# VH-VL binders against Mitochondrial import inner membrane translocase subunit tim50 (timm50), part 2

Target 1, 142 residues: Mitochondrial import inner membrane translocase subunit tim50 (timm50), of Dictyostelium discoideum (Social amoeba) (q55c70r191to332)
Amino acid sequence: PGGKKYTLVIDIDALTEITKTSKYPTLYKRAGLDFFLDHLRKDYEIYLYFNGNIPQNKYEQLQFKIDTNGKYFTGLLYPETGIKERNQFSKKIEMLDRDPSKVIFIDAASPYDHPNVINIGKFKSNSKDKLLIELLPVLESF

## First folded at step 4 (VH-VL; framework fv_enfortumab)

Design a11 (from e05 with light chain A50D)
Fold by ESMFold2-Fast, scan of step 4:
Structure a11 (fold): chain C 142 residues (1-142), chain A 121 residues (1-121), chain B 107 residues (1-107)
Amino acid sequence: as target 1 above (142 residues)
Amino acid sequence: EVQLVESGGGLVQPGGSLRLSCAASGFTFSSYSMNWVRQAPGKGLEWVSYISSSGSYIYYADSVKGRFTISRDNAKNSLSLQMNSLRDEDTAVYYCARETVEYDSYGMDVWGQGTTVTVSS
Amino acid sequence: DIQMTQSPSSVSASVGDRVTITCRASQGISSWLAWYQQKPGKAPKFLIYDASSLQSGVPSRFSGSGSGTDFTLTISSLQPEDFATYYCQQANSFPYTFGGGTKVEIK
C-alpha cells in the first residue's frame, strides 16, 4: 500500500535497546539499523510499532532518535489504552487498513505461530548480533 | 523567571463555550510538552489534555474528548484550550503545566496559578 | 485506562513523625510515576519523578520507592511546611491519571 508491494511493521524493541536506569539514558541501535531501513523504505511501507512497554509521552522523542531525518517511516503504530490483546499479532494488524497477507511483522516478543511474523528477539546492546544485516537480503528478495 | 499564566476562565451556562489561554515566559516554550489539569472544588487533580512540543501528538481525557481542543502557538509562547458543550462537571480550576522533555525525567515541573471555570445556570 | 488508588485518604500527624503514603496502579507502569505536593489554594508542586528521583530543590526527607504496580512516598521527619495533600500520577500511558490524593493534616 501507498504504492509499495508490502507493508513492514517493526517492533521498536527489535531495533533498539533503551536504558533509563543510569543518570544518562541512552538509545542503542541494532547493528546495521540505518542501512536496513534506508534500503527497505524504497520498496516497503514501514511502520514503527511501539509496544506496551514504551510510554506514550516518549513516542515523538524516540521516533526522532531512530529516524532523525524523517525518511524511514511511513507512520507509527501503537496500541490504544484498554486493548487487552495489544501483544497479539492479530491486534497489531488491525491497526492497519491493509491486506493481512501483504503485511510482514518483525517482532521482538515471544514467537507467534504465524507465517507473516519474523521473530528476531529483543535487541540487547551487550549482544553484537548481525540479524538485521542477515535479514535485509531476504526481505529485498520478496 | 520561568512562569505560566492562565486566563479566560469565568461563569458560563451549560452548553456554552470558553477558551482558556496560557502564556509562557522565561523558557524555550517550543521545547516542552504541555498539559491541562483541572481540579473541581474540594476534589482531586484530574488530567485533561496533552500536546507535544511540536503539536503533532495530542491526547485527551475520556470525559472531555470531542468537546475540548488543545492547541499551541510556539511563535507566541501560548497554549490554548477551547472548551465546547460545557457541563456542570467541568466546573474546576484549570491549570496549565509544563512537562519535562528528557527521556528519564518526566512530570509536570512548572504550573500556572490556575483559572476558574464555573458552569452553572 | 490505568486507575491509580491512593491510601490513606487522610492522615493526622505531628511534626517529627514518619509519614508513608501508598499508591497502587491497576496495571504495570514500570517506574513511570511522579509525586506532587499541593497546599490549599495553590498549584501543585513537583516532588519526585521516575518513582524515586527527587526533583532539584526538594528536601531530602522526601523519598519515593516502588516499581510495577505498588509505590510509596515517605516523609522521614514531618516538618510544619509539609502539611499538604499529596498526589501520585502515572506517566506510562494516555490518559494520564492521578491518585485520589492523601491529605497530611496536623494532629
Scores: ipSAE 0.122, ipTM 0.685, lowest interface PAE 5.9, mean pLDDT 84

Design a13 (from e05 with light chain F94W)
Fold by ESMFold2-Fast, scan of step 4:
Structure a13 (fold): chain C 142 residues (1-142), chain A 121 residues (1-121), chain B 107 residues (1-107)
Amino acid sequence: as target 1 above (142 residues)
Amino acid sequence: EVQLVESGGGLVQPGGSLRLSCAASGFTFSSYSMNWVRQAPGKGLEWVSYISSSGSYIYYADSVKGRFTISRDNAKNSLSLQMNSLRDEDTAVYYCARETVEYDSYGMDVWGQGTTVTVSS
Amino acid sequence: DIQMTQSPSSVSASVGDRVTITCRASQGISSWLAWYQQKPGKAPKFLIYAASSLQSGVPSRFSGSGSGTDFTLTISSLQPEDFATYYCQQANSWPYTFGGGTKVEIK
């Protein structure tokens, strides 16, 4: 159940950097993350994708650190395992069971040459960028 | 101080049902994810099910999917496992176990003493 | 599902001996591995988390190592109270899976 026209899948590494500087993890948000997600959630079903570097039993904690009030994300996606390798785009689409032409991916880990995949690279907290701010009007135009 | 106490085990015929309970005390139950783990007589540990602190995320072992239902009542500090369509191979001691809340500490740090389920024809 | 294979299934050793137990994951699990000790008739006890970190109160003769797919638990100088079965458990992916266990018998 969703009345949104488009689905957005975002790699958590494109939005955040998580460091182990203390007993509890420190999560750093990419500039404009909250504004970006708050605007897109109105028109998109937004899924947060975990690339396997984070234990599955901690996904809820990390989602909560990004989305404290549970208002941004429609759901979470985890990596699939199998005997045959598939590209990440196909895996993400199959997990959602959505029309592929209406799914847009924001990736950090792997480059894809596909119209619906936008690679903005992994976020590093020691750098300042405006990539989410620059991307917002592009996604609003879809 | 911190403890988990299981109950509800017993003898049941194949195809029957049982409901296990786990009573938590000495800690803030609503802050912890919970697990059910079982051990057949003379065999090793087998993970059965997980429920997140809020109850929003639930997972099952393949061997029990569609037959077992995990649930929790944070107001009553209790965890439950509804077991339907029981089979001989479900015979085991069932433990409830609390999962650690620390980011870099993954594991089950507090366990109950277990409750015995025997499925026998 | 990630399969966890433990070796050996059992080991008999004398007090003071060094005991090494191995655990292999069928897929990479980074360091998301826990070790448990279970004494006869008792519930399991949490020993080690994140492959190598000792739980509070666990004697320093216990140590863990490894990452990715290959892990070890070492008891540097076996004591009589170390009679138990030891289990590894991956916490990387659903469903959680345990190794088959290694029974340590004290001579």
Scores: ipSAE 0.005, ipTM 0.583, lowest interface PAE 11.2, mean pLDDT 81

Design a15 (from e05 with light chain A91T)
Fold by ESMFold2-Fast, scan of step 4:
Structure a15 (fold): chain C 142 residues (1-142), chain A 121 residues (1-121), chain B 107 residues (1-107)
Amino acid sequence: as target 1 above (142 residues)
Amino acid sequence: EVQLVESGGGLVQPGGSLRLSCAASGFTFSSYSMNWVRQAPGKGLEWVSYISSSGSYIYYADSVKGRFTISRDNAKNSLSLQMNSLRDEDTAVYYCARETVEYDSYGMDVWGQGTTVTVSS
Amino acid sequence: DIQMTQSPSSVSASVGDRVTITCRASQGISSWLAWYQQKPGKAPKFLIYAASSLQSGVPSRFSGSGSGTDFTLTISSLQPEDFATYYCQQTNSFPYTFGGGTKVEIK
């Protein structure tokens, strides 16, 4: 649909830690996040997945904190109330009309038996990991 | 002081149109998401529409989809609601309301005094 | 859409009484619930967010509790200025929905 072969769906908790400061949320990015998204957007459709901990009325604010230029994300995905997260992911992908074998989910804490799931754990700003930097060459090789 | 002032209400016949306005003052309007909420005579509150701070995200109640259009002008600190194909059940006091920006305090913290819309032949 | 059901629709109470109002969501909304107070002829006033957090300036006699689908607003010792209609609102997802309201009136 944009000439891309694969679709990435990335849980926001795998990319960021969100903390309240005073009147606006402070968003801390995992090391290499901007570089990671800038490189992959050329070959991947990238969807940002908001899990059940984030209310719908904050999606735009958080998206802009990650993607200030509106260049990285093809769109947003979020759960429906009353349905388990496993079913939410499957249903959202069905609505996007994509081949599930070409959809890769990068998650923080979702069930591990989903096809094509890469779990990099929830990001904590107190730790300086290199997981996105290490993952980039793997995804670029597809 | 933080204020929201609605205007544009009035009497209109079924099938008619009205445009409501909400003038904001005393705060940075462009930083806040805005809502329209209505209340029919003697009835409860009914949410009508939402617009994000930039105007990029817009949502409507099912009862008004396709008939009402929410918009904002951040340069003029104003919010609007264009109401088309009005029906008797649209008769209500219409409030504009500011949504909190604080992450965990989701809700409408500042409200206007309302403008009355009466749809009657 | 998420339906919000409040009970009772009205309650008669005296100054000093403990008043409890309940709100039920048709689907799980975590803690994403707000409470409002409305006096006749006036716009609503924001009381509580995130089910249990008091908005600045709201008296401590007001408290909220609950998560998931079942929520309560409690006024521990009713004051004359508390006679009003109270509304819950889910802040979880669009479309936003309000409960039908609970009128707290003098006995």
Scores: ipSAE 0.012, ipTM 0.628, lowest interface PAE 8.1, mean pLDDT 83

Design b01 (from e05 with heavy chain S33N, light chain A91T)
Fold by ESMFold2-Fast, scan of step 4:
Structure b01 (fold): chain C 142 residues (1-142), chain A 121 residues (1-121), chain B 107 residues (1-107)
Amino acid sequence: as target 1 above (142 residues)
Amino acid sequence: EVQLVESGGGLVQPGGSLRLSCAASGFTFSSYNMNWVRQAPGKGLEWVSYISSSGSYIYYADSVKGRFTISRDNAKNSLSLQMNSLRDEDTAVYYCARETVEYDSYGMDVWGQGTTVTVSS
Amino acid sequence: DIQMTQSPSSVSASVGDRVTITCRASQGISSWLAWYQQKPGKAPKFLIYAASSLQSGVPSRFSGSGSGTDFTLTISSLQPEDFATYYCQQTNSFPYTFGGGTKVEIK
């Protein structure tokens, strides 16, 4: 086991927006992202989850753009080829060899009615929010 | 000029081993994901293996998993494929190919000329 | 694994013809599909990325369309240099998979 009290699984869409409609696509970070991850990595294992819209061959490159010093993430999670659509929470949890009661999922997709799932919605760079910073006290209460 | 040059192909008996090399020049090799793709005589393209820019992520086709090992040396701008327990069906031209770094333009934009591997008794 | 099926396996055409090649994925791959051209004895050439985006230097007579599972490569007016084998490749998930190829031959 990982040696931390809790494991966080964070959907990449909750942290970043990647534009691909312009000639020069760019990666945008949600406000406070670096501060958020730097604070949590000391007390939590943090896994970055890549959803089905991001090609697998870009996972390491995108991780490096978010975490240039390699300090935030314990590991990466992504859907396996051939997996049929199922409950997102159950799919993500089964990828970890951890006690499910100690896993907190930060989700950008459909809301789940579950005490260990926090839905903060997909990040869109055309507006500012403070959701990551506001989430810190909530996570500290676990 | 951006180029990839393969070497190390040859004739080998079933059960034998070969090591393929790919020399990269004209671009920042350490920034690109790399692939090996093969093509049997008169057949189509078959993806063999992938290695990420840092070497941290590696994937193989099911047909070669456990027998082939991909590696890279970013200081020497080189990509390698160690092939063990070779079979008749591994006979092919082997290409190394660079994968595009632009976020939405995924695909293999630069290919080497290929090196021929023949597995025959 | 995601299986890629191309049709037809070969087509006979004349210069000036419109040629259409189809590619089907066994699972949804969004727009993560590339097209390649290969001439005899040569390495493949990258033509199209993200299903519909033309690579720099590729003639405008080539176009791609589709999303999800069904994709098409079209050559609007075939030229002598276009006689070749064409391959689709899904760029969505490992293992990467190619279609079986479509050979465009002179009629």
Scores: ipSAE 0.006, ipTM 0.602, lowest interface PAE 10.1, mean pLDDT 82

Design b02 (from e05 with heavy chain S33E, light chain A50D)
Fold by ESMFold2-Fast, scan of step 4:
Structure b02 (fold): chain C 142 residues (1-142), chain A 121 residues (1-121), chain B 107 residues (1-107)
Amino acid sequence: as target 1 above (142 residues)
Amino acid sequence: EVQLVESGGGLVQPGGSLRLSCAASGFTFSSYEMNWVRQAPGKGLEWVSYISSSGSYIYYADSVKGRFTISRDNAKNSLSLQMNSLRDEDTAVYYCARETVEYDSYGMDVWGQGTTVTVSS
Amino acid sequence: DIQMTQSPSSVSASVGDRVTITCRASQGISSWLAWYQQKPGKAPKFLIYDASSLQSGVPSRFSGSGSGTDFTLTISSLQPEDFATYYCQQANSFPYTFGGGTKVEIK
């Protein structure tokens, strides 16, 4: 373990919208993302989850765009096989050597009914929301 | 001129080792993901290994896991493949290939000429 | 691992013919598919990315289509320089996998 009580796994689609550009991908961050991660990393091990909609050869580039200084994420998680497979909470955390009851998953998929899963939906840069800002005090209360 | 040149191929006995090198020129090597792809005589293309631009992410084909090690030296513009415990089925032309820099233009856009590895008793 | 099945394994054609090559993934790969052309004794040449986008410098007679699991490469009017082996490759997940290749031969 990392000495933290809880592990947070966050679907990249819950944090960002990634748009292909003519040369490099453009990554749009959900409002308050940097503030959200800066606060939670103190008490959580944070894993970034790639849900299969992103090619694996772009994982490092995208992680760096979100976490430029390498200070937010403990590691990366991704499905073992192809994209857009049906995922269950237990399968998503199989790569973690952690007690499942101490893992909280922030998901972009809907609906996903599990007490340790918080579904905030896929981020769309053309719509404004404050969901990360609203979630922060809830997660800090654990 | 954008160029990749492989070297280090040769004849080796089963169980032996070889180190392949790929020299890059004409582009900013440190900005590109690199691959090794091989082709056995008269057969199709088989992907062997990938290394990210920084070297932090590395992946291998199941057939070579635990035997081959990919590495890069961005200061020297070089890519390497250390091949241990070689088998007859590793006989192939080995190509060094870079990936496109554009997100939506993924694929291997520049290839070397290949270096031949023959594993024979 | 994602298996890429390419068909046919070979096709005999004449200059001016329309040639279609099919590639099937064992799992959904969205549009993360590239096509390559390889002539005997030479390294592969990058033709198409993102399933349907033509690489700069590649003749417009080449086109790609498909998404998910089923993909097609089409040569609308075969030229003498197009006799080669063609490969599809998925870039969705590791390990990367190639199709078995389709050899386009003179009829």
Scores: ipSAE 0.023, ipTM 0.656, lowest interface PAE 7.3, mean pLDDT 84

Design b03 (from e05 with heavy chain S33W, light chain N92Y)
Fold by ESMFold2-Fast, scan of step 4:
Structure b03 (fold): chain C 142 residues (1-142), chain A 121 residues (1-121), chain B 107 residues (1-107)
Amino acid sequence: as target 1 above (142 residues)
Amino acid sequence: EVQLVESGGGLVQPGGSLRLSCAASGFTFSSYWMNWVRQAPGKGLEWVSYISSSGSYIYYADSVKGRFTISRDNAKNSLSLQMNSLRDEDTAVYYCARETVEYDSYGMDVWGQGTTVTVSS
Amino acid sequence: DIQMTQSPSSVSASVGDRVTITCRASQGISSWLAWYQQKPGKAPKFLIYAASSLQSGVPSRFSGSGSGTDFTLTISSLQPEDFATYYCQQAYSFPYTFGGGTKVEIK
């Protein structure tokens, strides 16, 4: 259970589109999201990464909307970790007590080109794609 | 009626401890984030601590980190602040405050009346 | 930590005056800013969220504006019940931080 071979870090914008509302935030999931996470959690520890547009006090609520039963995510990563800062990826991953060579970042808009970063673009709910479904066998092959 | 009532304040010697409580009524306590905010005599507001609705996320101001512990009991509709190693600068009125859970709303919309803590030698 | 600086620390005004209070963040906080009113001996009252949205029941003479680092609270026509201290608060990141307050007092 705790001995996963690889770590997966996923930008929330690669998984969801969130519509701003005062009382009822609407979160749209990218096609195949639950299937994708349910399969990968068996071999990966999975971290949800929040970008700089989302305040810290909304992280728990958004995590629950994606992962209602608390079964997908090992933890959360925040903009303050600096994981997306230029030339900081390996250093920041080491600060999280992880081997950088065993961490894969699924990014919506990478600021840099890195062998361990897979950019699938921001999810837009007005269009459905199959990118998570197409990515799943690649990640399962590790 | 939505209400928060603080208790547990008092006079204490430096190095002493106090436990503050906040009793919530008139709303679903377990659905709201909670804060402690303090105000020293004649001074402005200073945020002290935050606890999420589930209790899974907890944050402290640097001035109290390691000395204060925030907790909640959703079954009893109660918020607590355990204050250890108290210092003169902890003298203040302590407010508990409910934080809005709406996605694009952020702020403390309901406050208690406050409880006074005086740390004096 | 994000520092919140309010100006002025106090302002003397008469009933009917337009009062403007400013709040500056040491780094970008988007619109994650709230405003509070506090009368002597009372707990703070929530006025504005998201920099510009009025809380239900707050009079329309109150308005907020700004984004990023610079924010303003305006009272378009000051009423007797508006003499109070006003605080801004950023909710972008922990620790939450308040401005030092602006006391609106009778001229």
Scores: ipSAE 0.065, ipTM 0.683, lowest interface PAE 6.8, mean pLDDT 85

Design b04 (from e05 with heavy chain S33Y, light chain S31D)
Fold by ESMFold2-Fast, scan of step 4:
Structure b04 (fold): chain C 142 residues (1-142), chain A 121 residues (1-121), chain B 107 residues (1-107)
Amino acid sequence: as target 1 above (142 residues)
Amino acid sequence: EVQLVESGGGLVQPGGSLRLSCAASGFTFSSYYMNWVRQAPGKGLEWVSYISSSGSYIYYADSVKGRFTISRDNAKNSLSLQMNSLRDEDTAVYYCARETVEYDSYGMDVWGQGTTVTVSS
Amino acid sequence: DIQMTQSPSSVSASVGDRVTITCRASQGISDWLAWYQQKPGKAPKFLIYAASSLQSGVPSRFSGSGSGTDFTLTISSLQPEDFATYYCQQANSFPYTFGGGTKVEIK
């Protein structure tokens, strides 16, 4: 609806694939990522979630590669030091100090059943999927 | 040439304060993460603090949290460490060290010569 | 915090010897591990990143291996300039932590 009533938490693996095309890693964006985030930022506060496999000293560069002008994300979320468990929706939510019923998590982990989780799997750059584009109208309907 | 030069160390009494500075030259300072690492006499290396290239991400060792403040001025190519409420155990050589932002090439690749901080009566 | 345990604390060796230093993390850190060399009175020198990747300019007699929790630094044929203290450092999470150091001294 109108105003930023809902919160999106998006796992970085649902948005990007980091792969090597030369000496240095390259970050590939899932099809429609910029369009998706640009539309949703108007009605959602959006948090980028760095799962436990991503080192903390690389958060800034990865955020910059996705959101170069700082316009999409309200903030970043990450697990407490040493936590790498999958499907930890409740731990992610407690970092936000928000009403859990108003938070939607877009996850890249193996599918699991939770009313507030939309699982679109890890992005693979060799795939031309349209999952973000297909998901946009669903989130806009909230 | 790429170099980091520390200054501001000295002798101070317990409870006192010091401000350390690190002057960077020969590279694009704003493109690197920066660290402070210390080494007590005859002891090993101890990481103290980190600041990201923009200054937005800052982390501290538990032993210094609440007493030390890291900051950077990208326009002046300088890094600072404000040290308050100094204790005997803060006595060490303090190094500034740069860290690459490249994803798979992490590590502190350039270090200053160090500046000595001695906390004693 | 992630504890880094380094062994041995010191080793006596002769020029030409193979020297092996180990480093263990208290929890998995993938390959987010660096190795440093420090000579008396000098700042540390960066040797290895990503557990096994040699920094430019570091002699090929240095090599690193390991992943997860157990890591090794090897000097295949010790040279006079290699007598120093070596440190591992995890870069997986904050706070960054160093191992206690291994002093390689002349026999």
Scores: ipSAE 0.262, ipTM 0.710, lowest interface PAE 3.6, mean pLDDT 83

Design b08 (from e05 with heavy chain G55S V101Y)
Fold by ESMFold2-Fast, scan of step 4:
Structure b08 (fold): chain C 142 residues (1-142), chain A 121 residues (1-121), chain B 107 residues (1-107)
Amino acid sequence: as target 1 above (142 residues)
Amino acid sequence: EVQLVESGGGLVQPGGSLRLSCAASGFTFSSYSMNWVRQAPGKGLEWVSYISSSSSYIYYADSVKGRFTISRDNAKNSLSLQMNSLRDEDTAVYYCARETYEYDSYGMDVWGQGTTVTVSS
Amino acid sequence: DIQMTQSPSSVSASVGDRVTITCRASQGISSWLAWYQQKPGKAPKFLIYAASSLQSGVPSRFSGSGSGTDFTLTISSLQPEDFATYYCQQANSFPYTFGGGTKVEIK
């Protein structure tokens, strides 16, 4: 349910650079991230996707570092709920129990070409871009 | 400080069984995914198995599927590999290795010194 | 399964030399590649992750580059402690696979 038309699954590496994952990870946000999520959350269910290198006990801490004022995310997806293989789009979709035609992935480093996957590359804080700001009108058009 | 120590290796006949153990110390074992990697005499590294921090995800190399079982006991800070129906091509040094905290590589940052398994008649 | 091919199998070099090792994946792995160093009788040591990121404590003379299918490990000025076998490993998908290794030998 969720009452939303579409589901958005975003790889955390497309949104942030995490420079260390000690007790309290250090995190840098891609330009326009808060504006981007704030606008999409009302029309999308938004899931934050973690990769297998982040310990389970850090997932909520990282979510709160991104979502420091209010809530953007409907839920989290991580290796315990998703498939470890990055190129298994259909397996990741099964975790959500949603119509696959209504799920859009924003990936950092996708090895596959799929109509519902938008690859914006991994974010590095030493290089600024406006990709999230440029992507927002496209996603709002749905 | 941070350390992995393997044990349980030895000489076994083809068709036999062995159980390898890996004792972890100096870090929060329950927060890390673990791997077993082996190396045959004079050969390269071969990945064997993976287990996630909660044991929810387990993967095996095709050469060992159905014969080997990876498991962990987070309360005891230990990783295990149960090896059944051993073959001569399973002869190798077996390493346990910790998955890195690093978000984008899935690499192995801490390794034990290895335990030797010899399968011979 | 993704096959990882390393070249050369061995290289003879002198202290101070620039050494280049290549690794090729049978299919695209983006930047999901790690490099390891192994000295005789020892466990492997983690050097590089995400194709180009240096692990903490690893000397700056080591560097990695590449994406997709073609990757390179470079040692800019070889030191005596660098004589070892080097392995690449793809982390794109299970099963994980290693390259065959490159032995860096004294000339």
Scores: ipSAE 0.000, ipTM 0.535, lowest interface PAE 12.6, mean pLDDT 81

Design b09 (from e05 with heavy chain Y103F, light chain F94Y)
Fold by ESMFold2-Fast, scan of step 4:
Structure b09 (fold): chain C 142 residues (1-142), chain A 121 residues (1-121), chain B 107 residues (1-107)
Amino acid sequence: as target 1 above (142 residues)
Amino acid sequence: EVQLVESGGGLVQPGGSLRLSCAASGFTFSSYSMNWVRQAPGKGLEWVSYISSSGSYIYYADSVKGRFTISRDNAKNSLSLQMNSLRDEDTAVYYCARETVEFDSYGMDVWGQGTTVTVSS
Amino acid sequence: DIQMTQSPSSVSASVGDRVTITCRASQGISSWLAWYQQKPGKAPKFLIYAASSLQSGVPSRFSGSGSGTDFTLTISSLQPEDFATYYCQQANSYPYTFGGGTKVEIK
């Protein structure tokens, strides 16, 4: 509910790179991230997906670094299992009580073939790609 | 000095309610996540609930979900635990505990003295 | 829920002994594990975070190791003030869970 046609689930690794091995980790955003989320939040429910690499007590801290004013994300998703099947679309969204045909997943994991999955790969801060900028018009056309 | 002081424990009948409070002093309370942890007589530690620094993220142990409510008042430097539908197995010393702010550290670095809750007929 | 199994439940030791306590998680928790010390009638004291990092003020005779599912707390040369119950705690996911505790008591 909320009158939006689709739900967008985005793997945090597709949006950011985090230096999690330091006492003061730095979060680097993929080019156009703020613009991308600000545009899509108007037509999509947007969920931020944590792939199990980050402890749950850090989720609020990381969400705040991406979404300082709390305006982009409808909620968070995180797996209850660290199993091999984590790469399957159905497994990633099973905690989300939505029609799977209305869910689009932006994924950073190894590519697999599914019509509702858009794989843009893990973001590396030393790369200046434009993938979010190129993806925005495609998602706005829905 | 950095300090947490619990209050509100006591004797209550099964099905009754109690409200625990935790008063924080000596640090910026609004910057820290908080936990409630309990310990039954002669038993080990059991985590009960978590609340983030802003109050936006809240988690509960399955054994208390739907019965206990954690809340905080950052203006008053206080943490609360409202306990409803109390059961014999809720008998324990209840500790409030502060969680570390550093990203690479996770753990409860400051604890209160505990307040005793006894659920008995 | 992630189950934490701690072993042994108790150990009798003498001052100067090396004491080893193990903790096993039912699922991988990376290094998201903390260790606590609790003396009778007192609140727990934070000893170790990230499986191996000593909290400020904790004596160097305490050390932690491990990752994934298997973890160890070692006291290299037991002192009189170290007789206490020790707990591991996973911080990977909610609900947080503690091990059953290991009581280190005098021989």
Scores: ipSAE 0.197, ipTM 0.710, lowest interface PAE 4.1, mean pLDDT 85

